# Designs tried in a protein design chat: VHH binders against Apical endosomal glycoprotein (Mamdc4). Part 24

Target 1, 160 residues: Apical endosomal glycoprotein (Mamdc4), of Rattus norvegicus (Rat) (q63191r268to427)
Amino acid sequence: SHHMATDFETGLGPWTQLEGWTRNFSAGSMVSPAWPHRDHSRNSAYGFFLVSVAKPGTTAVLYSPEFQGSVSYNCSFTFYYYLHGSEANQFQLFVQAQGLNTTQPPVLLRSRHGELGTAWVRDRVNIQSAHPFRILLAGETGPGGFVGLDDLIMSNHCIL
Short names: E, the ipSAE of ESMFold2; O, the ipSAE of OpenDDE; V2, 0.75 times the mean of E and O plus 0.25 times the DockQ between their complexes.

## First folded at step 14 (VHH; framework vhh_7n9e_1)

Design z5 (from y8 with Y32A T101L; at its last look DockQ between E and O 0.65; V2 from the best seeds 0.00; counts 0 for: pae O 3.4 > 2, unsure alone 64.6 < 65, grease 24.7 > 24.2)
Fold by ESMFold2, look of step 14:
Structure z5 (fold): chain B 160 residues (1-160), chain A 122 residues (1-122)
Amino acid sequence: as target 1 above (160 residues)
Amino acid sequence: DVQLVESGGGLVQAGGSLRLSCAASGFTFSDAWMYWGRQAPGKGREWVSFISGSGSYTAYASSVKGRFTISRDNAKNTLYLQMNNLKPEDTALYYCAKYTLEGSYTYEFDSWGQGTQVTVSS
């Protein structure tokens, strides 16, 4: 495979955590009814995923490495997320242009809110940017809820 | 309908401070990521800062880091920009904005206020 994939089994891979996301596994944290019973990558109570461990109402933020810009190709990003146990859970995906003199705000590509059931949800975005860019993944856990990430996959057109 | 009303602009001497406010209505303010932008005379729009719905995450354009602070009061539905050590280059129309649309990889238009003028004299 030509794709960059991060399944969190040995760490964050190329992703940089700022605050509020923590690598964990289902059996080690099964103290909450909203906790995923199995991760996505291994389909196992002992497989690892990212979880928002920030207090409810606090934003967890994760950045990709910087990718090269291009006007000729799409960088395809596939990811799995989990929102369960609260109608106030939130997840956002932004693309932030990098480099000097960028004038655009971060671009919101995905916004998910509330309760999505007990299964991991697959999604994909296609990014075409003339400027170097980073992907920003943000989660906010509602009261009694859970926000998770697993299996972050970048296509081979996403060039570091 | 989304309403965003900026205030707090004015004329200040270089090195001075101003606090901008953005009164918001027509949406659940505490759920929305917000940002400030500005437009100087004869220039295009430039983003300044953005903030998460809870207010716990903020980021800034390099030209304003260390001088400007974005914040919000979710009980008052108000977004703020504290601007310190102002320079003539900060002279611009300042506007607040709400992220409103989800897209695949294209810029989507956001809801904006009409702005408040900041003028910094030498």
Scores: ipSAE 0.430, ipTM 0.757, lowest interface PAE 2.6, mean pLDDT 78
Fold by OpenDDE, look of step 14:
Structure z5 (fold): chain B 160 residues (1-160), chain A 122 residues (1-122)
Amino acid sequence: as target 1 above (160 residues)
Amino acid sequence: DVQLVESGGGLVQAGGSLRLSCAASGFTFSDAWMYWGRQAPGKGREWVSFISGSGSYTAYASSVKGRFTISRDNAKNTLYLQMNNLKPEDTALYYCAKYTLEGSYTYEFDSWGQGTQVTVSS
């Protein structure tokens, strides 16, 4: 068993269900001063990551594939996000479980708002679910701001 | 204190329409993802629809997709559910809720009101 890790350097991996997010098409490209100066995966000026391209005030949402938890150990999700250039920037992490007969509403596990500086922020959540589940990553970019994602890492106890 | 007050329910014939409202107070409404849920007689609580803070993102349960529309007016601190082409199986007590606080993984309907009854007759 190994981690499911997506660094976006070669593609989207299993994170292919997305609205308002895009993989930047060129490593090292700077569209705005709010953009990261460094890719997190490569720790260089060159690299690929996800960027919210939704209009300011519009929510971008990224869905994970469906996962199952382990009975004995907690599934964990480690990720990096970038919020810069606007106090109106927002990032939220939800978990949405699929019940036997119906999908449950998303549960908010993380919420970040505002200007967090010129650095990728590391976070980690533990997920305990009796049912299969998906992770939802939502971003909203403020005027002149930047919202990004990189290095999405599932633990070995998250079963795809 | 967080408060949510649902209204707009009633008795309607199959194929009819209703518009539910939810008045919110006690928190920054525009920052909160909101959702509608319902509970039919003898059944558990069911998720119906949710909407992001800005209103730009919406989702629906498969059973109501294409018939129901969730929306919000952040200036009025009000959540709405437009229900069209109602069916008898839509009969339920409808609840308005905000998403749980950060760190909580236990889903519960976060309704501080009594809900609003929707009854659809055949």
Scores: ipSAE 0.026, ipTM 0.427, lowest interface PAE 3.4, mean pLDDT 87
ESMFold2 (binder alone), look of step 14: mean pLDDT 78; pTM 0.790

Design z6 (from y8 with Y32S T101Y; at its last look DockQ between E and O 0.56; V2 from the best seeds 0.00; counts 0 for: pae O 4.1 > 2, grease 26.7 > 24.2)
Fold by OpenDDE, look of step 14:
Structure z6 (fold): chain B 160 residues (1-160), chain A 122 residues (1-122)
Amino acid sequence: as target 1 above (160 residues)
Amino acid sequence: DVQLVESGGGLVQAGGSLRLSCAASGFTFSDSWMYWGRQAPGKGREWVSFISGSGSYTAYASSVKGRFTISRDNAKNTLYLQMNNLKPEDTALYYCAKYTYEGSYTYEFDSWGQGTQVTVSS
């Protein structure tokens, strides 16, 4: 069936709640040697993705819209991230169930640290929640490093 | 073994202030996102605030936003919660906890202490 995918080529899609992330304004631009040489979506030197613009040692956070899981099937989230140029780079994925006044705090599902090379890394998580939930993607850039996101894909069992 | 010990609670009048502390040990404190939770009488546990490892990112429940401030001293392995303009509805046992890597869908607090009681009188 249909799944929701955001490749950032034309905009942010539903991923509009962000702190410290920005869509790169110029396809193919290179601000640092740590910058990706290729966009993942287009597999080209030209393309758009999210970049952490938070100062080194500070955290950028991206929030998904609110989702609901399916009763019979697991909601899955596939995403690509880029950690290069610093061993101090960090990426974390949280799931937070229903709102700020709920009894459930965010849950850390993924944590990555360090230098992962000049390649986009694919990851996938299955999300099981009895309550509506949002995904939190957090990045922290080390000195001289780069932290990026691309191609955020929700399965058809994730309901908006 | 992971240990978390809360302190700083007490009895205070409405409009007053308290500062809670949480002493952490048994893990690399600076690498862990931390949070405060609380449990009021007859109610379930609820999260209050959380903070990133470096302290650069913080978040608050809507009920406490603007009144509470979470912070940390990684050199001292200590988490703090400054509570201002306290209200009777803030009365609860307060817990500190760390986020569990790889997650748990039970969404239970990861507290290894006994908590600290905060009582706000009207």
Scores: ipSAE 0.026, ipTM 0.387, lowest interface PAE 4.1, mean pLDDT 87
Fold by ESMFold2, look of step 14:
Structure z6 (fold): chain B 160 residues (1-160), chain A 122 residues (1-122)
Amino acid sequence: as target 1 above (160 residues)
Amino acid sequence: DVQLVESGGGLVQAGGSLRLSCAASGFTFSDSWMYWGRQAPGKGREWVSFISGSGSYTAYASSVKGRFTISRDNAKNTLYLQMNNLKPEDTALYYCAKYTYEGSYTYEFDSWGQGTQVTVSS
């Protein structure tokens, strides 16, 4: 079983600091042509996912809760994303060290751009941070496009 | 290829203001998240602020939040930093940076400009 997994079927789980992302499902009556026909977690038109509802030219953002740092172990983060309907779609994953005295910029670990087809794409990052940190997931939709997110899974080494 | 040129630095009294500019070329500026950093003499680099490609999302280091404002003009490929209520502790070489994905945990593969000096006198 997953140690910290968010499949959006019953809510946002620990991902409570967001703007521009909303939870929805494929069979909703207000879909766009780029809307996924099925979510990832349940492979169902009625399974839920996050969608970037920020209008073109604005950025949807989602923050994790703060995780403890570790010099011994990597925190592994697996996620699924969906970019379809526009060559101007964007998705970024940053890690932000936390604390008053941190000096590093948020670190860009993943950047995806454009049209990636109609399948959910799986990816994984391994996060190595001596400081407490948060994950920032950002999406920007292009005209007529869709940016989606599902199944956010943190390993046992990602400690709240 | 990627070029970043900062300007607008100078000498200013504590409590004063400066506006820094960063002219960008060699990449699709509107698609790139950008940030400002600074480096005081004998110190490591310190993050100041970053901004999304569209300009609609910004975040700041605690030491400058409420005093500094990052912005961008995507039509002019230019990044800005408005610095208000400057303090002697803000004295540093200020540089703009473009994120570059490198597959590991470090910002030193990001593209930087040469910087513009800001000196804040008491």
Scores: ipSAE 0.521, ipTM 0.800, lowest interface PAE 2.0, mean pLDDT 79
ESMFold2 (binder alone), look of step 14: mean pLDDT 79; pTM 0.794

Design z7 (from y8 with Y32A G53S; at its last look DockQ between E and O 0.50; V2 from the best seeds 0.47)
Fold by ESMFold2, look of step 14:
Structure z7 (fold): chain B 160 residues (1-160), chain A 122 residues (1-122)
Amino acid sequence: as target 1 above (160 residues)
Amino acid sequence: DVQLVESGGGLVQAGGSLRLSCAASGFTFSDAWMYWGRQAPGKGREWVSFISSSGSYTAYASSVKGRFTISRDNAKNTLYLQMNNLKPEDTALYYCAKYTTEGSYTYEFDSWGQGTQVTVSS
């Protein structure tokens, strides 16, 4: 398989951070007790993950690189997320085709709200687009909460 | 039982400004990403702008970027669109919308207001 995977152990990989996400690990997370005790990819207090550290009332935003259109091929995106410590946590996944030259709004593929416990949650979306596209991952932390991401995996049918 | 009520439309000369409002009820407004769309006579619907639940992230269609500003007041459950330097091609029915369904590649199934008419004369 020739998929793109990002486990954050040495950086953001091909992903572009716009605002409010930071790379961290559990043993170094003194700021909030709601942070996971272990990351997902290495199951370690020293393995890395992204955490939303945007100030309350701001949106953390992460964009994928631009992928080619995938009509007739199944591009899938698998990811792990963590929402804990607040019923006001939010996570959204959008797909935005041809940003500057399209009349289509960003497509909401996933929306999660609230408290999901202390385990990383796996999810997967299938993406089909006649035109180049980007994935937008958005997180908003509630008071005392934590929104995390790890193991962002695009299938080999998702072509840069 | 979502309700979205737009207001602030009207007739305006080219180059003018107008501010649209969208009063929201029947859902937790501060939890929802919202957007504006428009539909000109004889044309399909066109996305204009969207805004995150907190209001801190916004994006715009290329046709309006630099001229329109989306904002929200979560204490008043109200979404806004400030439109500057209006052009005749901005003439349309403007509506606000709430994302409702996941995984739909069409915005037609979202919750919509009835719209407010904006007419820009030369």
Scores: ipSAE 0.573, ipTM 0.816, lowest interface PAE 1.7, mean pLDDT 79
Fold by OpenDDE, look of step 14:
Structure z7 (fold): chain B 160 residues (1-160), chain A 122 residues (1-122)
Amino acid sequence: as target 1 above (160 residues)
Amino acid sequence: DVQLVESGGGLVQAGGSLRLSCAASGFTFSDAWMYWGRQAPGKGREWVSFISSSGSYTAYASSVKGRFTISRDNAKNTLYLQMNNLKPEDTALYYCAKYTTEGSYTYEFDSWGQGTQVTVSS
């Protein structure tokens, strides 16, 4: 078995349902001082990651494909995010379970706000779901700020 | 204490419209994602629509997409659901809910009111 990992270096992978996010054409091509100086995957000035291009105060949304958890082990999701340049920056992680007959409302698992510095922040969540589920990543950029995502990693116990 | 009070329900004929309201108190409304759910007779609760804190992002269940519109007025601490082209299968008790605290794995609707009854006759 293998885990699903998306570093955005060659494309979006299965993370294709998105609004307000875009894969940058180059990590070295900064349009704002708030942009990261380094791609996380390559640890280089060159590389690709997701950036919120939604207008300030507008939510960017990214959905995962549908996953199933393992019966014996917890599915885990590891990810890196970048919040810099504005105290109004926001990042939220939701899990939305799909019932047999009815989709459940998203459940908030992570919420981050503000200026977190000039570094990618690593986070990890354990996902417990009796039903198939999707991950929802939401970003809101404050004025002059930057919100980014990189290296989205599902554990082996998350079944695609 | 968190309070959510739904209103605007009633009896309407198929093809008609209703506008539901949800008055919120006991928390910073403008910081919370909100959603509507409903429970039809003999069925479980189902998700209907949700909206981001600022209102810039909305989503809908497939069964109501194109007919229902969720919105909010943060200055009034009020959530709305405009329901157009109502169908008999939309008959249900409608609940307003706030998204749960970070880390929660409860998928139950968080309504602190009694809901508002919507009945659509054929």
Scores: ipSAE 0.358, ipTM 0.700, lowest interface PAE 1.7, mean pLDDT 89
ESMFold2 (binder alone), look of step 14: mean pLDDT 80; pTM 0.799

Design z8 (from y8 with Y32N G53R; at its last look DockQ between E and O 0.40; V2 from the best seeds 0.00; counts 0 for: pae E 2.3 > 2)
Fold by OpenDDE, look of step 14:
Structure z8 (fold): chain B 160 residues (1-160), chain A 122 residues (1-122)
Amino acid sequence: as target 1 above (160 residues)
Amino acid sequence: DVQLVESGGGLVQAGGSLRLSCAASGFTFSDNWMYWGRQAPGKGREWVSFISRSGSYTAYASSVKGRFTISRDNAKNTLYLQMNNLKPEDTALYYCAKYTTEGSYTYEFDSWGQGTQVTVSS
């Protein structure tokens, strides 16, 4: 079973359409006490993940490549996010379907807000779409806070 | 009850400009991403533009990018769409909507108003 997984250890993979996110080494956690002490992929003090570098109150946005769903099985998206250091931190996941002669507006599937502790949070969504679609990941960092992403995993029923 | 009331539409010649407004009530406007959509005669609804809660992030359909500008005033609970260099193909009924409830897979525009008609003559 083959699936697309991006752990950011060697690069951005197909997640190259981004604004306000940057790939950072976990050793850079000296910049702020809100930064994670461990990379999720390697479970180590060393490793790479995405960090929102947008100023507080500004939204960082990351788009996936275009995917096709399976007829018989739902595409699933597993991901890890980190929200620490501010109650104003926010993470949102949208799905935007394309086709039908028109592009549809993004649909909000997940919304997380606040201080979630010093741990990566695992989440998973099932994406059911009769049309090609893209995933939109949005982060907003509160003052003194940290918003991060790691280990973006598409199931084998998501066709690139 | 959620209410959205669009205004500012009208008849304009190609190359002209219009500014649409959307007055929102019945929900916390500043907590919601907002978007504009439109429906041309004989066609389905299409997405035009969306804007984040604070207005710091905006996006546009390829057909309107560079010509339209979405903005918002959270203090006034109002969404705006500045439309420049209008084309006949922009003729449509324009709707404003808040983003769909979390977890929903419905792609319909959530407009509680009648929309505002924009007609661009050649």
Scores: ipSAE 0.570, ipTM 0.813, lowest interface PAE 1.2, mean pLDDT 90
Fold by ESMFold2, look of step 14:
Structure z8 (fold): chain B 160 residues (1-160), chain A 122 residues (1-122)
Amino acid sequence: as target 1 above (160 residues)
Amino acid sequence: DVQLVESGGGLVQAGGSLRLSCAASGFTFSDNWMYWGRQAPGKGREWVSFISRSGSYTAYASSVKGRFTISRDNAKNTLYLQMNNLKPEDTALYYCAKYTTEGSYTYEFDSWGQGTQVTVSS
């Protein structure tokens, strides 16, 4: 019930982009036939989503805010992603432990590539970290393709 | 088989520099995020830096930020770590690793090299 959800309709919410993602809507930019025809959150040509605008082969990066650690699988992250128009599209989800004594590399929880059609795909990961952490979402667009994100939802057990 | 072979370690005085290399084979190097880690004698492994497939995104552990630079040459299947302003606490076995691009959510895992020794004298 008490969860963090971001549908990008009014901005990035609590998410911080480093580079390469932008909010857009389907009717506002028709740069190729592979462009999403509707967002996920409103199923509308005028609803907003994030899309990778990095040059092909360059990484777009988005970070969550820092969450308190958890020693169980009670924190979950649900998200919708779009990979269409190129077999070279890539999407990665990492969990990065934070804090002074964090010695572990970022943990790769999801890796997706290629062509997934014209629909938004739902996924969910469970997050276990003894330390405070952030989620890193990385997208790389192949030639003629698009990588998109919408409806990023942290469960209420993921504590800021 | 996946092979990751580190080189370029050695003995260096404090304040000095070294450049490590990691030669990769047995997989498509340019499809993989890569990272460096290290293990000091009597300590657990510690993350140092990671790099995206293209090299366009990098990140560093706070202990090395500003002193170390990760890079890659995808045409040569080689990962690099430039280490400047070395300190005695940087003494460790340095290893490179790859993230996988294959498998289901259930089978995700990393592959690691054997390492190259870096020893920093006072």
Scores: ipSAE 0.497, ipTM 0.778, lowest interface PAE 2.3, mean pLDDT 80
ESMFold2 (binder alone), look of step 14: mean pLDDT 80; pTM 0.801

## First folded at step 16 (VHH; framework vhh_7n9e_1)

Design k1 (from z3 with G53R; at its last look DockQ between E and O 0.57; V2 from the best seeds 0.61)
Fold by ESMFold2, look of step 16:
Structure k1 (fold): chain B 160 residues (1-160), chain A 122 residues (1-122)
Amino acid sequence: as target 1 above (160 residues)
Amino acid sequence: DVQLVESGGGLVQAGGSLRLSCAASGFTFSDHWMYWGRQAPGKGREWVSFISRSGSYTAYASSVKGRFTISRDNAKNTLYLQMNNLKPEDTALYYCAKYTREGSYTYEFDSWGQGTQVTVSS
């Protein structure tokens, strides 16, 4: 019944920044609407999104709250990302099991690289974990590049 | 071909320290997240720690947090594991592994090292 959506308009919602992601908005000079400075949730230069601002050679890291595991159901995660301005942009999505008895390494579900144009890209993963878990979103902005996140949406099978 | 070669293992008394190294070749080391795993006699593989491409983000299994430190030197294509306050239950074959740089998949690795034996006596 309940799904969780984060559009960053008033903060990080339930997500926790570890380093290098910053809420921002696109407002700049009065230039063409084809300029890549619009967010996804409001489609405006003044709507907020997350951007990777880590120092060159560092990784921006954001993680979810802890979700319950299930042997019978998976948690569907939909997200929008933006990679523009550099072929060296990088984005990874890991699922990291939690708890003292967890022996599984973090699972890499998505790895994207380079230049994807001036539109927000929608993607979805189905997360299957018998143990409590967190989603880890990692980004690295290449020279002159831009790596962004908006509209992080968890299905009602993603139980806190 | 991709090669990962671990070294620095040995016999150490409980409470002691060791530093493991993993020399990487045959791929662009700085493009990959890396991790350490271990396998104790008669047991399955266990994750120990992983590290981002730059080394700026690290995470640890609860059993080693506060005692082990993962690091990397991208100029030397080398991954490290500093192991302090070793316990008999840390006895295992320790190996390094790399994640795929690009693509979408479930948990599988394309390369593992041969491993280096760590034996902790009481």
Scores: ipSAE 0.593, ipTM 0.826, lowest interface PAE 1.5, mean pLDDT 78
Fold by OpenDDE, look of step 16:
Formats: sequence, structure tokens, C-alpha cells
Structure k1 (fold): chain B 160 residues (1-160), chain A 122 residues (1-122)
Amino acid sequence: as target 1 above (160 residues)
Amino acid sequence: DVQLVESGGGLVQAGGSLRLSCAASGFTFSDHWMYWGRQAPGKGREWVSFISRSGSYTAYASSVKGRFTISRDNAKNTLYLQMNNLKPEDTALYYCAKYTREGSYTYEFDSWGQGTQVTVSS
């Protein structure tokens, strides 16, 4: 079996923090009005999410382990992000496939910018790969802004 | 018009160093992630290195990690690749590319230059 969903309540799951992201929750940590009042997973002030703690203008990066797709079935990635408090906020999702003895350049599948409100935004990408692949999640926080992630969900046909 | 012009390639002996440059124009350079790729004779395109908008994040292919360093000067609209301890297997045409917008699960980058040839002799 493999872990298909990460809600960050107990850790990063199979995801690896490179830099700039940290687990946190709302209660007692709302140093800015840009922070969410609740996480998405538990709809709780004490529920955990990832927040970019990188300095404004610098990038927080998180990457997945290697997944296998399927030719016969669709692989998808569902995730929730929070962009509030700055028009300079940015979230980007890359997918990088490992070809025949060669790693392909990462492919930018999502790019979100700016102020998106005081709500977690649901998004989903379809990943069609004949080769193993990894997902890269990048966040850049604008001045006074908040960039967060929660509930990273791989479909059943994305094999860890 | 978007333009990417690579330079700095040449012939070098194994163990030597080169510094490649990529001059960008026709777009807001600082708004885009950039990457270096290469293509050796008889082989397909290979990813080399990846850099974020501000340059705060960099990544490297396993084959070049520890030897190559990607950097950028957004004020000069220039991308760089410092290549140290070069090996014959590094011989290739090196090209730079930018990430434009979100796309489908296909390569969504732009490369407008002709590349720069790097040849490493044994």
C-alpha cells in the first residue's frame, strides 16, 4: 500500500520539504490578517497546513516522491492552496518525468498569482506520464501575504 | 519578440571549466523560472539545471550536481551556468529556456537561441 493523501496533521507524509515550507496552524499563530482562520482538512484553528516562510521574493519548494502513472488509467493530483494578503503571492506546480535514462525538464502545469481571497482553493491536475514522475510545489509570498497548502491528494492510479 | 541567446561555449580539456551565459530579451526576465538543457550527439534533449525567479531555488540533474552552478542576474536579464570539472560526457549543445505559463502535460517552455556548443576533450 501507499499513502495517497497528505493532510499535514501529523507530518509531511511522503512529501519532502526542500526549503521555505513549514507546518503550522492558525490558533495563536495569526501574526497577520492574511493567515487562514482554519485549515482545510479539519476546518479547525488547530488543524495543520503548510505555510511558506520564505522571505518575500524567495521561493519555498516542496517535492513529492517518485510516482508511477498508468497507461490504462488516469492519474490526477488534487490539492488546496491559500493565497491571501498580497498581489505578489504566487503558487506554481511542476511535474518532472524521468524518461529512458534521462530526466526531462520540469513542466509547469499550474501558475497562480495574487490575492485569491480568504478561502482554500481547490485545484486538480491530470498527470499523463508513461514514465515515473515527481511533483514540485513552489510558493512565493508577497509582502504581508500568505501562501499555504493543504490536503494533497493523489488518485488511486498514481502509484507510490 | 522573445529572444534567448546562449554564449560561452567552446573546446576545453577534461577537468576544465566554462561559464555559459544566456541573454534574454523580449519578456520580463524576472517573472520566469529558467532552465538549462543540453543535447549530445545522437542523444535526446537532457535537463541540466533549474532556477526560480529570484534565483533562491536551484536544482540540478544528478549527472551535473556538484559540478555545475546555475545563477541569474535579473538586472542584466542574463542566465548563467558555471561548469566546473568538465567531463567528455558533458559534450553537447547547451541551450537555455524559460517557463512561460501553465500548460498541459507537455513541455511548456521557450528556447529561442541556437545554443552554444561545449566540447570536452579527454
Scores: ipSAE 0.645, ipTM 0.850, lowest interface PAE 1.1, mean pLDDT 91
ESMFold2 (binder alone), look of step 16: mean pLDDT 81; pTM 0.819

Design k2 (from z8 with Y105V Y107W; at its last look DockQ between E and O 0.64; V2 from the best seeds 0.64)
Fold by ESMFold2, look of step 16:
Structure k2 (fold): chain B 160 residues (1-160), chain A 122 residues (1-122)
Amino acid sequence: as target 1 above (160 residues)
Amino acid sequence: DVQLVESGGGLVQAGGSLRLSCAASGFTFSDNWMYWGRQAPGKGREWVSFISRSGSYTAYASSVKGRFTISRDNAKNTLYLQMNNLKPEDTALYYCAKYTTEGSVTWEFDSWGQGTQVTVSS
């Protein structure tokens, strides 16, 4: 089966549960030195991405759809993130097992912070879960900074 | 050195309420997601709730959702758990935790407090 990829160019794809993330593009937003000058998927000022713009006292959170358990297969999640304009930018990736019988806390797979320049950064995690799960992406933008996401790709071994 | 000190436990009748506190030191509390867990006698450890750095996002285990409220005061480096409508099955040692390492496949790598005992009688 074909992998699930979301480049935000026409919408949010399967990422339907979000709070505090905004779909936008570089040339269509307010003037700010930290705003991404281009997206990742199209390398264009007119290509779209998600951005978390800091509001005091809020954390932007985004959930994947629920995936089946992946113990037997190499389910991997590749993503591109952008942290620029503030040393206080934060990004976390959790995996949350689903179902009434799970007792494990959300598993922190990645934590990134600070100033990473004007380039989108690629990362990948491998997910093994005995239970159905969701991916949680959290961002918090520091003063004058931006936190962005683009090109969220689940491998074809990650089964809805 | 990370230190987490829970307090506020005690004996309570079913249907009652308690408020737990967790005093944190040895790390930048406001930079960290935090969570509560519990362990009942003769049972395994169980996640209860977690909270984002700012406190604006929270999530709960299904067994406590609607009854427990996690919160934090970053100015005081303190995590809280308000427990309402307590049931005998909520009897456990309650502890707060800080995520320690990326990619933890199990939670034994996280930093834990010593815990505070909650006993709910019916």
Scores: ipSAE 0.563, ipTM 0.815, lowest interface PAE 1.8, mean pLDDT 80
Fold by OpenDDE, look of step 16:
Structure k2 (fold): chain B 160 residues (1-160), chain A 122 residues (1-122)
Amino acid sequence: as target 1 above (160 residues)
Amino acid sequence: DVQLVESGGGLVQAGGSLRLSCAASGFTFSDNWMYWGRQAPGKGREWVSFISRSGSYTAYASSVKGRFTISRDNAKNTLYLQMNNLKPEDTALYYCAKYTTEGSVTWEFDSWGQGTQVTVSS
């Protein structure tokens, strides 16, 4: 089994279902002090990450491809996010299972908000599902703020 | 004390329309993503639609996409579901709900109302 890791350095990878996110880098974009100086993957001003470009108070949404989980093995999702420049910044992670007897609503696994500093924050969620599922990453940028994502990593028990 | 009160359901012929409302109180409505679900006779609860805090993002189950529209008025603490081109298979008790608890591994709404009955006749 192979794990899926997306660092956004060469593209979006399988994370192509998106609204309000854009792939960018820090160099030449430091007009806002809220932006990170470096990405997480390469620790570089020219390293790429996702940034919410939705207007303040509106939601940027990113969907994963569909993964197959297991009842016997928990898969995990490790990711890095950046919330700086506004107390109104928000990041939320949902998981939505498919293929059940009925369509399931998204389940909220993480909700972060506010000013978290000038560093990429590592987080990890465990996902247990007997059915296929997708991950939903939602960002909302406050005025003058920055909301970013980098290094989205699925464990090898999450099958694409 | 969180309160969600659904209304607007009723009997309608196939092809007809209904507009459901959900009056929310006891929490900051504008801070929460909101959801519609339904439960048909003899079936489990199923997800219908959800909407982000500001309403800028919406999503729909495949069975209702193109026919239903979710919206919200945060000033009125009200969630809406416009249902057009209704079908007999849309017959169900419709619930509004919110999520605030992290770490859930199963479908569990933090709070939902008593529901409003929608019956679509052929």
Scores: ipSAE 0.720, ipTM 0.876, lowest interface PAE 0.8, mean pLDDT 92
ESMFold2 (binder alone), look of step 16: mean pLDDT 80; pTM 0.806

